# VH-VL binders against Uncharacterized protein C1F7.10, part 31

Target 1, 238 residues: Uncharacterized protein C1F7.10, of Schizosaccharomyces pombe (q09921)
Amino acid sequence: MIRILVINPNSTVQMTESVKSVLDDCTPPNVQLEYLTCPPEGPKAIECVSDGVRSAAVLMKYFEDHPPQVDAFLVSCYSDHPLVTTLRETYRKPCTGIMQASILTALSLGRKVSVVTTTKRYEPLLTDGIHAMGISDSVFAGIASTGLAPLELDSKPRAEVDALLARTALRAVNEMGADVICLGCAGMTHMAHVLEKAVGPNIPIIDGTKAGVELLASLVRMNLFTSKQGVYQAVGSD
Short names: E, the ipSAE of ESMFold2; O, the ipSAE of OpenDDE; V2, 0.75 times the mean of E and O plus 0.25 times the DockQ between their complexes.

## First folded at step 18 (VH-VL; framework fv_olinvacimab)

Design L6 (from G2 with heavy chain S57N, light chain T94K; at its last look DockQ between E and O 0.07; V2 from the best seeds 0.00; counts 0 for: pae O 6.2 > 2, placed apart)
Fold by ESMFold2, look of step 18:
Structure L6 (fold): chain C 238 residues (1-238), chain A 124 residues (1-124), chain B 107 residues (1-107)
Amino acid sequence: as target 1 above (238 residues)
Amino acid sequence: QMQLVQSGAEVKKPGASVKLSCKASGYTFTSYWMHWVRQAPGQRLEWMGEIDPSGGNTYYNEKFKSRVTITVDKSASTAYMELSSLRSEDTAVYYCARGGYDFWSQYLRPFDYWGQGTLVTVSS
Amino acid sequence: NFMLTQPPSVSVSPGKTARITCRGDNIGSKSVHWYQQRPGQAPVLVMYYDSDRPSGIPERFSGSNSGNTATLTISGVEAGDEADYYCQVWDSSKDHVFGTGTKVTVL
């Protein structure tokens, strides 16, 4: 049984429940998921670089006091979160984040990946995070968002939000040249179905949470581990 | 029609406690957090704390943490704030305000709806 | 620790532009929200996430946030804009922080 710790790096329990709802019906065979919400002294949301640093610090202290007994770690935050690299430095077991997992999966499936998000606020941060992976615009089509502010999206009926998401996905494919789409929001199972219906059966739609679990499970099955040469050379207890 | 309706004004003596209510309507109560914010005469707004009604999880401003208790009654869509060991400096208008975690942005929400405010006067 | 400072007052003639600043250390990394409070009334959200306008707020309200200063801008100021204005930020170490407040006077 492969045990994967799914970490919500903010302290908002509702976000952990949203991630769990995505995974409830699609956990791979012989995988057991364990869930951790950042302790209450950590940030309630990750809105800037310093929030990520504080989140990682709180969680690393928590792990000092409660050593994790798992085979792999998944950071469930669609961002360039520093916990991913901190866990890789600390533990030999495989570690990734849902943004990284979604992009790696997409590049195995298509020539040009787009990330579909809900609001414009994500576009600069996600672009920077994806570029930091060494991903160039030759294979990255950019971020597509609905263009509406969050409170505007809240006020609309579900059917209207679905129509906006469908148009956004079609723009990513038809105007930005994407042939594979990543979901830019953790914990939103409904979005995958909406986008899939909109763009048809020839465009893969990748949920980073599901991709992260599957990628980590495959790394464990292959008996692979986090490199302990170079940047991550600090050897932790397995 | 979103509304936050607060309980009426209170006059208290130093050392007493006060419990204020905030009844919500027009939205799903457990999908948003409820905040309590006070404003002493001529002063800025000051955040006191919040509650996530779905699980009852609370967060408090360190200044008030030892004296404030925020609770909810989910079936009545009502939040409560109790402040104990009252002092004259606690004389203020107390507001409830809706906020929370925004799944669209994955950021914290602004306070987009406010109650009418409740005046608490602490006098000898 | 994190704190938000606003000028205590701003005077502006009708039809002109009012600029209300909110200064905080590295506030440009935070999401800034703005509230209008008329005398005897509860605050009303007028800007959020730096520059997003709530439904019902006229387009002459705009916002920006960079470096150590966030700014609420009201162009074409009307008598009805006379109020106290507060900025607000959530900070992961200090939680919700309100600015000192600015009284806008329309002459």
Scores: ipSAE 0.679, ipTM 0.876, lowest interface PAE 1.8, mean pLDDT 91
Fold by OpenDDE, look of step 18:
Structure L6 (fold): chain C 238 residues (1-238), chain A 124 residues (1-124), chain B 107 residues (1-107)
Amino acid sequence: as target 1 above (238 residues)
Amino acid sequence: QMQLVQSGAEVKKPGASVKLSCKASGYTFTSYWMHWVRQAPGQRLEWMGEIDPSGGNTYYNEKFKSRVTITVDKSASTAYMELSSLRSEDTAVYYCARGGYDFWSQYLRPFDYWGQGTLVTVSS
Amino acid sequence: NFMLTQPPSVSVSPGKTARITCRGDNIGSKSVHWYQQRPGQAPVLVMYYDSDRPSGIPERFSGSNSGNTATLTISGVEAGDEADYYCQVWDSSKDHVFGTGTKVTVL
């Protein structure tokens, strides 16, 4: 049995439950998912890099007091969250974030990846995070934003939301040249079908949470581990 | 450094329309949502609506939806709020406020910066 | 409809602690923000996400949120703390909702 710890870096249990609801129906064979919500000392909502840092610190302290008994870590935040790097430094166990997982998975399927998301507010930060992966603009088509706030995904009329998602997805493909699309918001997981319908059967739509679980499971099955030579060699004791 | 500067006081007759402006500076205008909140004399704050300057998407308080229009001029980093069919009960100080939503957690951002407010007086 | 109820007024002596409550059904599951509004001035954010303090806000301001009640606590109250205080949440049915407001008077 492969044990994967799905970490919500926000101290909001409801977010964990949302992720759980998505993954419960798509857990790979011989994989057990465990869920962790950031302790209350962490931010309720990560809005900036400093929030991410704070979140990571809180969680790392938590792990000191509660050593994780899992085979891999998934950070459930669509960002270049510092917890990913920190966990990779600290443990030999495979670790990835849902953003990274989505991008890597996408690049296994196509040559031009776009991220469809809601607001444009964090577009630069997401872009930087993707570039930090070593992903150049040669394979990254960019961020396609609907202009909606994340909360509007559930509060606006469904027809309106779907229409915007569809248009945005089509823009990613037709204007940005994407041949693979990543969902750039955790709240969009249940809306993948809207994108699929819009862009047609030839464009894969990647959910980072699902991709993360599958990727980590595969790494564990291959008996692979985080490299302890180079950037992640600092602590590497687990 | 961040600042929201609103247009001056307005005096209107019932049935008229008023359009207020809110000029933003010190930050990337399109990176934050702009809200409009009003406060009648001696009353509590009342949210009217919001706009995403990056895409122009708006959301309104149902109470005002039929009478309020929020727009932006990105080139001028300015948000506008137009309220039509004015009534005496629309007499209030109107504020613009910077807000938004967290991308990662989908949580509501607080209104961290406010304009100085604009008094709108509706009287016959 | 989701509503936020605050006490109309709270009186406190200088140096003492003021507690301003904001009540709403299962408000503990929501993120609560607090605003201070001095007479004749625009509101100022003094607390967000229940207990996070903006830069420039003194440590004597703290917040909590649990169950049906969020609380803004002001320790060591000063004359300058005299103001109206509003809690705020977002609700799918009511959009952005402000509390009824609490006037804090420093005696």
Scores: ipSAE 0.024, ipTM 0.518, lowest interface PAE 6.2, mean pLDDT 90
ESMFold2 (binder alone), look of step 18: mean pLDDT 90; pTM 0.926

## First folded at step 19 (VH-VL; framework fv_olinvacimab)

Design M1 (from L2 with heavy chain S57Y, light chain S29D; at its last look DockQ between E and O 0.04; V2 from the best seeds 0.00; counts 0 for: pae O 7.4 > 2, placed apart)
Fold by ESMFold2, look of step 19:
Structure M1 (fold): chain C 238 residues (1-238), chain A 124 residues (1-124), chain B 107 residues (1-107)
Amino acid sequence: as target 1 above (238 residues)
Amino acid sequence: QMQLVQSGAEVKKPGASVKLSCKASGYTFTSYWMHWVRQAPGQRLEWMGEIDPSGGYTYYNEKFKSRVTITVDKSASTAYMELSSLRSEDTAVYYCARGGYDMWTQYLRPFDYWGQGTLVTVSS
Amino acid sequence: NFMLTQPPSVSVSPGKTARITCRGDNIGDKSVHWYQQRPGQAPVLVMYYDSDRPSGIPERFSGSNSGNTATLTISGVEAGDEADYYCQVWDSSTDHVFGTGTKVTVL
């Protein structure tokens, strides 16, 4: 039984519940998922680099007091969250984030990946995060967003928002040259279906939470581990 | 029609408590958080705390944490704020305001709708 | 302790442009929201996430945020724009913080 800790790095319980709802529908065999919400003293949201740093600090303190007994770690935040590298420094066991997992999965399936997300506000941070992985624009088609302001997403009819998501996915494929799409957020159950219908059966749509669980499970099954040579060799060891 | 309707003005003595209400209508009460914000005469707005009605989770400004309690009655679509050990410095207009965590953007919402305000006067 | 500072007042002639600044350390990393408060009234959201307008706010309201300064800009100022204006952020260490407020006087 492979135990994977799925970590919501913000303190908002509703976000953890949304991720759980996605994964409960498709838990792989011989995998047990454990869920953690960042303790209440941590940030309610991750909106900038410093929020991520504070989130990681609170969670690493929590792990000091509650040593995790799991086989792998999944950071459920679609971002360049510092908890991923911090866990890799601390533990030999595999660790990844849902953004990283989605991109790695996409590049095993297609030539140019695009990320489809809700608002343009994400585009600079996600672009920076993907480039920080060493992913060049030769295989990265960019971020496609609906262009809606956030409160407009609340106020518009759902069918109108879905139509905008569909058009955004079609732009990623037809104009930006993507042949594989990643969902640019966590916990968005219906978004994958909307995009799949829009782009048709020949374009893979990758949910990073599902991809992250499967990737970590496969690494554990292959008896692989976080490298302890170089940047992750700090103090941590098994 | 979206509305936040607050309880009426109150006059209190130092050391007493006050409990204010904020009744929401025109939207799904449990889909948004409710915040409490106060404004002393001639002063800036000051956030006091918030509640997520769906799970009853609260967050408080450290300044008020020992004296403030925020609750909800989901069946009445009503939020409450109780402030204890009142001082003359607590004389202010108290607002409820809608906000919360936005599942679409995964950012915190601005305060997009406000109640009319409730004046609380604390005098000897 | 995250702090937001605004000028106490700004005077602008009708038809001209008012610029209201909101200063905080690295505020460019934060989502800045702006509220208009007329005398005796509740605040009204006029700008959010730096530069997004809520429904019903005219295009002459705009916002920007970079470095240590966020700015609310009101072009073509009208008498009805005379109000107090507050910036606001959520900061993960201090939580929700409002600016010191700016009284805009149209004269």
Scores: ipSAE 0.670, ipTM 0.871, lowest interface PAE 1.8, mean pLDDT 91
Fold by OpenDDE, look of step 19:
Structure M1 (fold): chain C 238 residues (1-238), chain A 124 residues (1-124), chain B 107 residues (1-107)
Amino acid sequence: as target 1 above (238 residues)
Amino acid sequence: QMQLVQSGAEVKKPGASVKLSCKASGYTFTSYWMHWVRQAPGQRLEWMGEIDPSGGYTYYNEKFKSRVTITVDKSASTAYMELSSLRSEDTAVYYCARGGYDMWTQYLRPFDYWGQGTLVTVSS
Amino acid sequence: NFMLTQPPSVSVSPGKTARITCRGDNIGDKSVHWYQQRPGQAPVLVMYYDSDRPSGIPERFSGSNSGNTATLTISGVEAGDEADYYCQVWDSSTDHVFGTGTKVTVL
């Protein structure tokens, strides 16, 4: 049994439940998912880089007091969350974030990746995070935003929401040149079919949470581990 | 508890620059975006721009982009707005307002707190 | 450029209902916020995300948004409700946009 810890870096339990509701329906064989909500000392919602840093610190402290007994870590935040790097530095177990997992998975399937999301408010940080992966604009088509607030995904009439998602997905493909689309909002995970219907059967739609679980499971099955030579090597081991 | 306190009224000549300040208190300054909105006498509210204090990212109304600069001093929990090449049409009350964005949920916050406003008068 | 259009003025008798409209292309697809501005004062948030009330705002304030029109409704209008009201949205092309404003007069 492969044990993957799915970490919500926010201290809001409801967000964890949202992720759980999606992943529980698509857990791979021989994989057990465990879920962790950031302790209440962390931010209720990550709204800035400093919040990310704070949440990472809180969680790392938590792990000192509660050593994780898992085979891999998934950071369930679609961002370049510092917890990913920190976990890679601290443990040999494979670790990834849902953003990274989605991008890597996408690049296994196409050559021009777009991220479809609700707003563009964090576009600079997201773009920087993707660039930090070594992904250039030659393969990153950019972010396609619906302009819709995430809460409106559920509160607006379904027909209107679907129309916006469809238009945004088509824009990603037809205007931005994307041949693969990543869902950049957890609130859209259950709406992948809308995007698929809009863009047709030739464009893969990637859910980072699902991709992350599958990727980590594969890494564990291959007995692979986080490199301890280079950026993630132990301090003082140079 | 939470409040935004703006600098005092300004009188400027055409062509000059003005730099206004907005000091925040009662909340974590870097967790919220700061906006600047102006209102000419008898006119509508007009959004000028915004800044994320944590990363320094800024967005501007295209109308003002060439003349406006928004900055922050995190250590002082203060946001600034500088408007250059002032014109008589720039005579207005300028407001700072707290907004925000949640990276997790992508929640775009309304302007829930406003400064008291700063009158800028541009006259020859 | 994305534009929000409001009626310049709305007159209402005390105790009656005032409805302030905000029109924009596909505004129903956006989150609309509303601000109240009394003479000589800074704006105050009175409605956000179409129909949510901030703490301290009376229940007689309500909001809706569909199609091309958002509406702020003030039931049981009081003298203190006399003010300018502005709708606001975010648009990818223009970022934050305010409406033209509506002056509500209590007769």
Scores: ipSAE 0.016, ipTM 0.499, lowest interface PAE 7.4, mean pLDDT 90
ESMFold2 (binder alone), look of step 19: mean pLDDT 92; pTM 0.940

Design M2 (from L2 with heavy chain M103E; at its last look DockQ between E and O 0.03; V2 from the best seeds 0.00; counts 0 for: pae O 11.6 > 2, placed apart)
Fold by OpenDDE, look of step 19:
Structure M2 (fold): chain C 238 residues (1-238), chain A 124 residues (1-124), chain B 107 residues (1-107)
Amino acid sequence: as target 1 above (238 residues)
Amino acid sequence: QMQLVQSGAEVKKPGASVKLSCKASGYTFTSYWMHWVRQAPGQRLEWMGEIDPSGGSTYYNEKFKSRVTITVDKSASTAYMELSSLRSEDTAVYYCARGGYDEWTQYLRPFDYWGQGTLVTVSS
Amino acid sequence: NFMLTQPPSVSVSPGKTARITCRGDNIGSKSVHWYQQRPGQAPVLVMYYDSDRPSGIPERFSGSNSGNTATLTISGVEAGDEADYYCQVWDSSTDHVFGTGTKVTVL
C-alpha cells in the first residue's frame, strides 16, 4: 500500500474536504490517501507569497512534533509553494505540488501548456513558478485568469462561473495557442467538465491533484526518492 | 418585437424613495437577466444592479447596495428598481436593459435591449 | 475596483476612420462590449465579445481586444456616427463596468 499525504497548506478544513471529495473517488489501486489541514496558526487562505511562507513554517513545525508516516507528499496548492522545497530538503520521500505535477503531466501530452486560474494576481506568480521549473515560453502558453477569486468559484452563480471558465479556456486555446490546459486552482477540480465541453475533445484538461497522486504513486513504485545530492541535500552533509 | 417600456419621469425630494418599472415584451421574460443602469447629466453610464427573473437572484453595485432594491413580477413581465434615501446626485436617467442569453455566456452577454429611460429629478 | 478608461473625445472627418480605445487592466482577458448613445437616446449595442457585430450594425464597425486595450474602429465615418461610445466588461469585483465614454464628433 502506497501512502500519500495530501497537504492542504490552508488552515481551512473545508478546502481539505473539497479535495478529498474528488480524490477519494479516483484514488488509484493500492494507494491510500491521507489528508492534512494546515494547523490554525497558518493562513485560512493563501493569497500571497508571505502566506505561503507562513504556511510552510507552520506545517514544518507540525511535522517536527508529528513525524509523517507516509511514502510521499502532495502539496495541494497550485503555486510554487515553499512547502514543496522544504519537504524535499527535509525528507527523502518524493514530494510535489499540484502545479508542478500538472505541468509535468501536461508536457507529456502536448507542446503548448496553458493554466486557467482564478484571479489575475496569480498570473505573474504562477508564471514565475513555472519558469522556475525550467519551463520556457516555447512550451508555456501562459496563464489565463477568469478574474474570479477562489471563493467566488462557489459563491457566484453557477452560470456565471461556468461562462467565465469556458471563455477563459477558449481564450487559452484560440488566442494563446494552448493545446493542453491545466486547472490552476485546487478549487477547480470539479469544474473540469466545463472546460472540456468548451474547448472540445482534442484538448486535455489536467487536474493537478489527480496528476500529483498518480505521479507520486509512480515514483514510489519505482523506488525513487528525492535527490540528496545538490539543492536538497541535508545541511552539513557536504 | 422585443422592447422594454419604462415608467414615466419622477420628481422627488431629498430623502424620499422612488420605484421605477420596466415592462418587457416580445421575449421570454425569465430567460434573460434584467439590469438597471443610470446616467447622470453629462456623465457616463453606471451599472446599478441585476436580477435573474427566473430565480430572483439579485446582485448590486456596492455603491448602491444599501439603497437599491430590484424586484420582478413574472406574471407581468415587469422589473422594478427602488432607490431610497434620494440625494440630489441621484438625479439621472435610469435605464433598464436586458442581459444576454445563451448556453455558455448567458450571464455575460451584452445588454442588447434597453428601455427608453426614466428621468428622476431630485431637488428640494 | 476595476476601471475602464476611454479618451473623452475623438474628432474625425467624414469618410475617415475613428478609433475609440478602452483601457483596463488585462482587459484582453475579458469580453468587451460597446454601446453607442446618440444625444437624447438610450444606448445601443454596436459590438459585443470584442469583435462580434449585432444584426443591423454596419460592417464598417469593428472591434479588437488585446493586452490592456480594446478598440472600437469605425471606418468610413458618417454624420450619424456622432455619438457617445461606451465600452463595458464584467468583473468579479465590480460586476458590470462601463468605460468613461468617448464623444465622437464628425467634423
Scores: ipSAE 0.005, ipTM 0.506, lowest interface PAE 11.6, mean pLDDT 91
Fold by ESMFold2, look of step 19:
Structure M2 (fold): chain C 238 residues (1-238), chain A 124 residues (1-124), chain B 107 residues (1-107)
Amino acid sequence: as target 1 above (238 residues)
Amino acid sequence: QMQLVQSGAEVKKPGASVKLSCKASGYTFTSYWMHWVRQAPGQRLEWMGEIDPSGGSTYYNEKFKSRVTITVDKSASTAYMELSSLRSEDTAVYYCARGGYDEWTQYLRPFDYWGQGTLVTVSS
Amino acid sequence: NFMLTQPPSVSVSPGKTARITCRGDNIGSKSVHWYQQRPGQAPVLVMYYDSDRPSGIPERFSGSNSGNTATLTISGVEAGDEADYYCQVWDSSTDHVFGTGTKVTVL
């Protein structure tokens, strides 16, 4: 039985429940998922780089006091969250984030990946995070967003938001040259269905939460581990 | 038609408690957090705390944490704020305001709707 | 504690442009929201996430945020714009913080 810890790095419990709802009916065989919400001392949202740093600090303190008994770690935040590399430095066990997992999965399936989000506010940070993986614009088509202001997404009828998400996905394919799409959020099964219906059966739509679980399960089944040579080597290594 | 309607003005003596109400209508009460913000005469707005009605979880400003309790009655779509051990410095207008964690943007919402305010006067 | 500072007042002639600044250390990394408060009234959201306008706010309201300064700009100022204006952010260490407030006077 492969035990994967799914970590919500913010302290908002509703976010953890949203992620759990995505995974409940699609957990791979012989995998047991465990869920952790960042302790209340941590940030209730991750809106900038310093929030991520504070979040990681709280969680690493928590792990010092509550050593994890799992086979792999999934950081459930669609971002370049520092907990991923901190866990790799600390443990041999495989660790990834849902952004990283979605992009790696996409590049095994298509030539040029786009990330579709609801709001343009994500675009600069996600672009920087994806480039930090060493992924160039030769295979990354960019971020596509609805162009609505955030409270317009909140106040508009769901059908109007869905129509605009559909148009955004079609723009990513038809104008930006994407042949594979990643969802730029955690815990939103509805968005996946909207995009899939819009672009048709020839464009894969990747949920990073699902991809992350499957990737980690595969790494554990292959008896693979986080490298302990170089930047992730443990203190006191030979 | 979205509306936040607050309870009426209060006059209290030092050392007493006050419990204010904020009734929401025109939106799904459990989909948004309720915040309490006060404004002393001639002063800036000051955030006191918040509650997520869906699970009842709360966050408080450290300044008020020992004296403030925020609760909800989901069936009445009503939030409450109780401030104990009142002192003259607590004389202010107290507002409820809608906000929360936005699942779509995954950011915290601005305070997009406000109650009319409730004046609390603390005097001996 | 994270703090936001605004000038106490700004005077503007009708039809001209008012610029209201909000200063905080590295505020450019935060999402800035702006509220208008007329005398004796509750605040009203007029700008959010730095530069987004809520429904019903005229296009002459705009916002920007970079470095240590966020700015609310009101072009074509009208008498009805005379109010107190507050900036606000959420900061993960201090939580929700409001600015010191700016009284806009239309002369």
Scores: ipSAE 0.688, ipTM 0.880, lowest interface PAE 1.9, mean pLDDT 91
ESMFold2 (binder alone), look of step 19: mean pLDDT 92; pTM 0.940

